# Miniprotein binders against Pentatricopeptide repeat-containing protein At3g56030, mitochondrial, part 13

Target 1, 310 residues: Pentatricopeptide repeat-containing protein At3g56030, mitochondrial, of Arabidopsis thaliana (Mouse-ear cress) (q9ly43)
Amino acid sequence: STVNPNPTASPGRRTCVEFDNLIFKAGSSGDFEAVRRLLNSRVVNACFNTTATFKFLTNTDSYSSSLEDLRRILPQTDAGYTRKHSYETLIARLCKLGRIDDALVLINDMAIGEFGLSTCVFHPILNTLTKKNRIEEAWRVVELMRSHAIPVDVTSYNYFLTSHCYDGDVAEASRVLRKMEEEEEGVMSPDTRTYDALVLGACKSGRVEAAMAILRRMEEEGLSVLYATHAHVIGEMVESGYYALSVEFVMAYAGKDKRLDEENLGSLASKLIKRKRFKEAKMVLKEMSVRGLRMGDALREFHEKNVLQS

## First folded at step 20 (miniprotein)

Design TH65 (from TH51 with L5F E109M)
Fold by ESMFold2, look of step 20:
Structure TH65 (fold): chain B 310 residues (1-310), chain A 111 residues (1-111)
Amino acid sequence: as target 1 above (310 residues)
Amino acid sequence: SRRYFLLLIEWLILMATELIQEALQALDRGDYETARKLLDEAIELLQLALEYAKELGNEELITLIDQLLELVESARQAIERGDVRQARELLQEALRKLLSALEELRELMKR
């Protein structure tokens, strides 16, 4: 589903930012009954929780009284979407703060209260643990999911896959793909993030040709290619000294998506300048100018001084 | 339809192909230490690909990867003996079989 919060709601109705600000004031002053009421009423205004909703919760205490107050009032929010999303948002906030044990306490609260525990509440926990290379803990969270009969989805496995691929650990990445193939509770197929991880893994192994082949496979499957995926390939080409190939690569993809073109050509130009490959950088910047692509300030200044002056 | 296994085997085969091509370039330079290291890495990837081809149960892939491993291992031995000509010949044959494996994988992913 697509959510498009109204940035200029009518004067008689609160906006998402206004709800977040009111919750911040209430939480900061200890008025958790107001927090509860605001969590309920914002949904009536089609103003769903954001990453700012629980920003008043900080790392001033590891197991703070503010969390205990939130634990008391969240079960009292309106049942269904409102309560479930409030838990999801708070869990994500705790993960952002690095408070994984507290996030797991909330998981348990949801389980005991039967508040609709589902796969998506675990995503921020798995993402945080895998990014911090706490892989054994992340697998224990997967076991917790299974103990509640909660399906492990492609997104969940992709966090593990991406982490192993970032480390260039082909054997462990392969074991994750095996687990994805053997998943009993859902029909899974490789998605955009799965291919991104494999491109990344090939790049981290120094295998740029393999990375490009997987990228072409991704396109043959009709999947949307992320800027990050192209960036993996461009980065490895420059790191490996394949400067001419890198220019050819970005030119081959130019003309289909202006935002992608700006990121690809801009990023390549910056990397070439850093490596003192000024001839290649000038070619890329000239092409950006001809195509009407935006340049950042540093690239624009380099272009003015080194391309237009020559 | 075993899409993760097919993609995984393709990923491993593609990386092994690149390693073998680089090993041939290293042989051209007389850098036999680099060539051996690259082939050791390729063998590791191919052993893993063989494991998953067996789980997939595809006899054509199993046969191709088995023959491929034998060729690459023989080439590594030839480098150790100083027989660069034999090593090159064996690796060129390995690249042909890698292409065959990639074509088989492409056909399997179609249906």
Scores: ipSAE 0.791, ipTM 0.934, lowest interface PAE 0.6, mean pLDDT 87
Fold by ESMFold2, look of step 21:
Structure TH65 (fold): chain B 310 residues (1-310), chain A 111 residues (1-111)
Amino acid sequence: as target 1 above (310 residues)
Amino acid sequence: SRRYFLLLIEWLILMATELIQEALQALDRGDYETARKLLDEAIELLQLALEYAKELGNEELITLIDQLLELVESARQAIERGDVRQARELLQEALRKLLSALEELRELMKR
């Protein structure tokens, strides 16, 4: 559960960056009582933990000492949101460092202390394991969730679904969708990330027309379309040699979101240049210029030399 | 509301539809090996779709997918024995059935 940093600091109050810097100094110097106090104080100042809060924890030889000190002081932080969010933030940091076993130790600490385990604390663990193709371990984490009576949510299942779709494993993706249907706690509905995974799976299977049909279904359901979802389709079209279709696709969706347009047209232009499809690339870059869309340095140089100077 | 099963079956049927359309194009240009391989893939997808249609318990969809599977398997066999005309006719009928299955899925998703 991430929160926006404090966008406006009151006069005389510390900002989220200032708290993170103070925690970094205290943790780096071994002053974990100061870390505890700062974790409490930042919440009182409406400054929630960030991805930088535990940056002092690294994979150096001293990492086990720092973690053990954090394990000692976290139970001593203010009960409720402060302590729960501190554990969540630390677990996410450990996952970023690749220290999954240590993250699971923290899960156990939260369980023993009765500090309020929830589905959200497991998300970074599942995400990391599925991205690293450690699927059996990820399912064991799901069993751990069930052993604590923690429901498995759509986000959790979507990590598995996306991983199988990325591999083009339609049968395993199908089994995940079956599990999502069987979830007893209530009716779950496919969300934006569910559809994104299915578009990805169709693309990885080489089925561009099916991917586009699923995109249309997303729109019929009123769901927001992610840049990543468009990127799956664009990538497959170029990989399969459907260059004219790829240009038609990005143009059909252009005009609704300027940042999405910048990513879609820019990415397509770059892919076309790599494939030496300069005619199509020039068409895309010309349209980017006409629409006032920002270009990266390489695209801007290509545009200036090959479109504006021609 | 069985929305994950309906979406799953639609996903599988959409991919099978594309495979069958490409197989027809391969037949029209005389590329019978490609057509056969595309139909093998479509059969696998339709077998999965049938499995999940049975778990969904929708008799209309089960009937449509079962008929689809018979048509595509027959077309695959027709290619093996060199009967290209029969294969094309069977695949054209399969595409009509696929449209019916997709329409049924759309109606079920509205409920």
Scores: ipSAE 0.779, ipTM 0.933, lowest interface PAE 0.6, mean pLDDT 87
Fold by OpenDDE base, fold request of step 23:
Structure TH65 (fold): chain B 310 residues (1-310), chain A 111 residues (1-111)
Amino acid sequence: as target 1 above (310 residues)
Amino acid sequence: SRRYFLLLIEWLILMATELIQEALQALDRGDYETARKLLDEAIELLQLALEYAKELGNEELITLIDQLLELVESARQAIERGDVRQARELLQEALRKLLSALEELRELMKR
């Protein structure tokens, strides 16, 4: 009775990490045909590209050759989602590498090839340029979008808004909001990032009460609050010497998300310790302990020495 | 719904409110220079708010912000003249009007 080992071991569904590793090996070895096949297979296996997918592309001597090979094989990927998603992922990688001009070349490739150029393809570029305070160049990218009949979305404007708010430039921030208002009626509404930017702007201007009021408005509108938004407020409160208020703030917003609480309270405690505000720091650490929040090693050590041994 | 303009005006008014409050505190400390600087910044924000209120076409907001500007400017002048009492009174009145403006904005946003 020959037990026919039914080799139907369905090749185990490859994970996203496995695909990234395979693509890395293929790309690093110069096997771009394998990269192409893997990009196709990945989507078929319902594993999307990640920020690590094109990690083999680095600012090294092989950069130019690898990029040219990628430009050659991407058009050969499966039409539709696979191809579009591959371009988007590569453009994001190029932005991380600071290769904005090359990202724009890929956009041009997409335009010429009609590979589904959309607003989201430009987001990494706009984000990178605005973060680097290359505002004029970012606006040129917006004009490029318009030239391709691609609408400028709220996300795109929010990059500019955030940049100006970061600089404390209220006038320029206001001009961006005007532009958002001037878009087609009903297409855009203030979102989480819009409010985040305004909170940031108020904080950077030293107006913490205004920042908190905008944060409350955000909550009233039913928008989710970002960790970054809390971080802006906490940072400014501590910088301005509002230590008691900072404690009150983090306590008021605690209890919704454990991870968020760990970050907010932990960050505040660390900042208070650095400023030798030990009374307030102990209060925060005590609360973290009571809530069972994870402390970093430095905070834990401080807590053990100064709170538990006292 | 012009939600961006409403939000913008609210943001500007909130910051101006805080500046005026800080100016009052500076006056109480006898720091007239700081108070003046804070009021100058508040005036700039209110002027910007007025510009956008005009674009919005809300006559009530325009009127309120104009009145606020007048009060704050008058307060600044009072400080320059050394009339701290008058400056305080004017700023307190400005704060009351700012609260009213914020309430109006909130109502407009619910619409």
Scores: ipSAE 0.840, ipTM 0.939, lowest interface PAE 0.5, mean pLDDT 93
Fold by OpenDDE base, last read:
Structure TH65 (fold): chain B 310 residues (1-310), chain A 111 residues (1-111)
Amino acid sequence: as target 1 above (310 residues)
Amino acid sequence: SRRYFLLLIEWLILMATELIQEALQALDRGDYETARKLLDEAIELLQLALEYAKELGNEELITLIDQLLELVESARQAIERGDVRQARELLQEALRKLLSALEELRELMKR
């Protein structure tokens, strides 16, 4: 969850970006005492860590030494939220770097130190492992969560569900849903990501109508639909040769969100052009123009040459 | 409320419905092999749906899915015998029942 920077930061307070830059400079220079102080000061100034906070940590020769220094100073940060949040942020960075084992080491540090280990700390690990199709390892992480009496939430299961749906593995996807059902009653319910995964699964199985029906169900349930969900449907429609249907689909959902429309129509137009479906592509681009939607450079060029000169 | 099972069963039935529709289209084209393959996939999905319906303990849903399986299996056999007319009729009946099953699932989800 990208914590939206609170726009009401008093003009004299350092921004999250400024803190990230300061931490970057300190970390890059090896001044980890400064990193510690800045992590503390950030929270006091209501500037939360971001995905960029530990960007100075990279897969270079200094990685091991820098990580060791971070492991040394993190326990010295202010107890409670500051320390917990710092660990969470660093774990997420390690996952981005593909350093899953080191992320698990930090989890162990949190457990031993009682630094407030929670479900959200494991999300980056589960996400990374499942995206890399390291499913067995991801399940071992789930067992690790349970061993620490950490509840496995819907988000955690959705990573597995999404992975299996991406592979078109209906049987394994079903098994995950069963596991979700077997959790404590009332604690867990299908959310936007659950439905997104099922739409993806239907698409990957070549079942576009089923995918659309599930998408409609999401709307009926009052769930917010992700751009990714539309992208699954659009992608499969084009792949399956349902060009007219794809145009109809994006037009039917257009008008609610300009950014979403730009992404959906733009993506579809690009795919249609790639498939040499120029008639349908022109229809989409015309609609984008009429709605005042932003086009990428390639689409704009195509539009100028093929739509405006006709 | 067993929301995950209901959702799962709906998902499986929706995909099975589409497979049966495609099988009918294949029959119309005289592509009996493709029709049979599509029905085999539909049967697998319906069998899985039946398993979860049993876990859910909904007798009405269990009965409906069982009937659907019988219809689709009978249709597959009809294709193998060269009785395309009977296969078509059975699949059309299956589609009607699938719609009913989906409606029932929707009602269950509202509870």
Scores: ipSAE 0.840, ipTM 0.940, lowest interface PAE 0.5, mean pLDDT 93

Design TH65 (from TH51 with L5F E109M)
Fold by OpenDDE base, last read:
Structure TH65 (fold): chain B 310 residues (1-310), chain A 111 residues (1-111)
Amino acid sequence: as target 1 above (310 residues)
Amino acid sequence: SRRYFLLLIEWLILMATELIQEALQALDRGDYETARKLLDEAIELLQLALEYAKELGNEELITLIDQLLELVESARQAIERGDVRQARELLQEALRKLLSALEELRELMKR
């Protein structure tokens, strides 16, 4: 009697994408109990929430009802990380939708419920407000943080710093740095984003050499350089007509990270083509080819037509 | 360690240095109006740097930035009087002092 072992196929570990799809279906159908269960199950399966998790919540007629249901079920999620992470993810979604007041309501829910309100919960709000140049409102949010005895971290200040630097407002940027210095000694130090903002500020002021000097200082301090930081410099060089210098710049920093090189050289090539600087663009594309860097479709087409057929 | 003040002062001085260099180039081209505008902006940045150097309490930096302001203001006045030679000499001296200030800041940041 050969007992056929029924292979109980352990349901394969669900991916983050699969969870997002399931939550989307549940939320879209109004099954918020299923949303609650899936949020709990996701963390148990080590699949963290993503920016797509609450994608079913949109600025439509169902928005108010869906938000009310979410506010009801979030307190019922597993205490600790799962609940906190779910609130953070939803707050980020609300910020993306431009629903800042509703995000603040959820912060109040977290405060009242003692669900682990922390500085990072406010980051999406501060980022959104500063990007929209709603600076006074962003400072009111900082005061709200202080009222809850939540420390204002370097990341929070960097949003203000970046905003003022983007506008080329050196005086206001300086005031933010003063505020950072006035915080408790040893708690804060300039980080990658602080230096990025200063590079941006110098670029926006038309001071490319100063921007490059700050970038070099950043490297000397052992800080990781962001693609965004290179993009500021490249953008300003091209805008100012320093085409040869921009090519020299990207070549000087190439060879350390393939992905970064693909972004820097690809971005520069695209900008040069847009400016009808075809000689310099061909040089960049040739270098990309020699290094085996991936080109986007538009750049590849240009390369095939103008570099390989010549 | 007052790292933010040091970084801020360095940032301001670097931008002021570039403005002064551009002003010298404008003088060489005979574009006195552009040179004056660039120096006005440099003065504003150096005034901010002085404010924060005072808050930092570094007497050496305060003295250096005060001297820089005097040189740049004198250069601006020389341009207004049509004394381009004197203006150039003053700005060249200012650039030498700016380099010294940057070196001092670098030393302070290593401590």
Scores: ipSAE 0.840, ipTM 0.940, lowest interface PAE 0.5, mean pLDDT 93
Fold by ESMFold2, last read:
Structure TH65 (fold): chain B 310 residues (1-310), chain A 111 residues (1-111)
Amino acid sequence: as target 1 above (310 residues)
Amino acid sequence: SRRYFLLLIEWLILMATELIQEALQALDRGDYETARKLLDEAIELLQLALEYAKELGNEELITLIDQLLELVESARQAIERGDVRQARELLQEALRKLLSALEELRELMKR
């Protein structure tokens, strides 16, 4: 949710890391007036909040006091982007800590204060709940969104879709896709994450050929294929014992994206070695060497000992 | 418009196609228990696909999927009575119709 817009500062300007460190010191020492001022001044210096901004907030014995102080000072930050982004960052931090009820309290604070509640503040809540398989609670959050007239977007639905597909629950995944079709607010279209979830769902159902067909569909639609989507397919092929097919798969996609090739061939070689499929692993490592692809230290050592020296 | 329904039906049909292909392989090796289990799963997927094809309102897809279900259910019955030759012929015909359904879906997505 946060982007660091100032990774390298001009002489005399604070960096985003420096702002995060100052906020950490202030929050840890109980100086929340300084936290408020730093949240304001970092935005003036083109330094957006990061995942580290509220890391002083933890699940320690004093965490309840720190949250209440943050709830007091956040309404007092500069209006507009600064205040909204501070809430978004804190909500995401609370979700990371597993404190969903506290994140929902902040949602209510934003609603009462009329600070510009929007779909994006709900994303970390939905993501956390669906990843933890707390699906009923996630749907109650969707009901909360609708009660505030906040649209449920493709990203929100994709969290549910991915969760059901991970479980191989085709019927429930189908119901999510039906809800996405029925959504009237805004035009929704299947995106890269939608297709990734369907590839994952086919893989978890043991249907590797269907997964590959959906992957080809992604390409036909002109969508960028995620490295993770390739990983779903490679993982299922190895899990199912389709070792020759897995080698053919990574070779068929090799040649266009060097980082993708390094990830695909490297991860496949590692999985084949773990399964004691040394003949296939050697083939993959030889191809990595021929193509000039970078190997991790473990693969390089295996390659040197088992391919180059034998 | 209706792209989520079309994608959903395609997803279900692709998985059913793979199940039916694997069921044919199981028949060829004499593993009738595996073939029946794979066909049961394919029937469930095709029943879902039919449900959503009806919501889409596409009569050609509805007809194709309904005929597919009849073929696969008949093949399952043939396996249960030991008529492997009939089961094989019915599943081969089902695969041809599955390819037709996938082609129809591709044409609908272009529109």
Scores: ipSAE 0.790, ipTM 0.935, lowest interface PAE 0.6, mean pLDDT 88

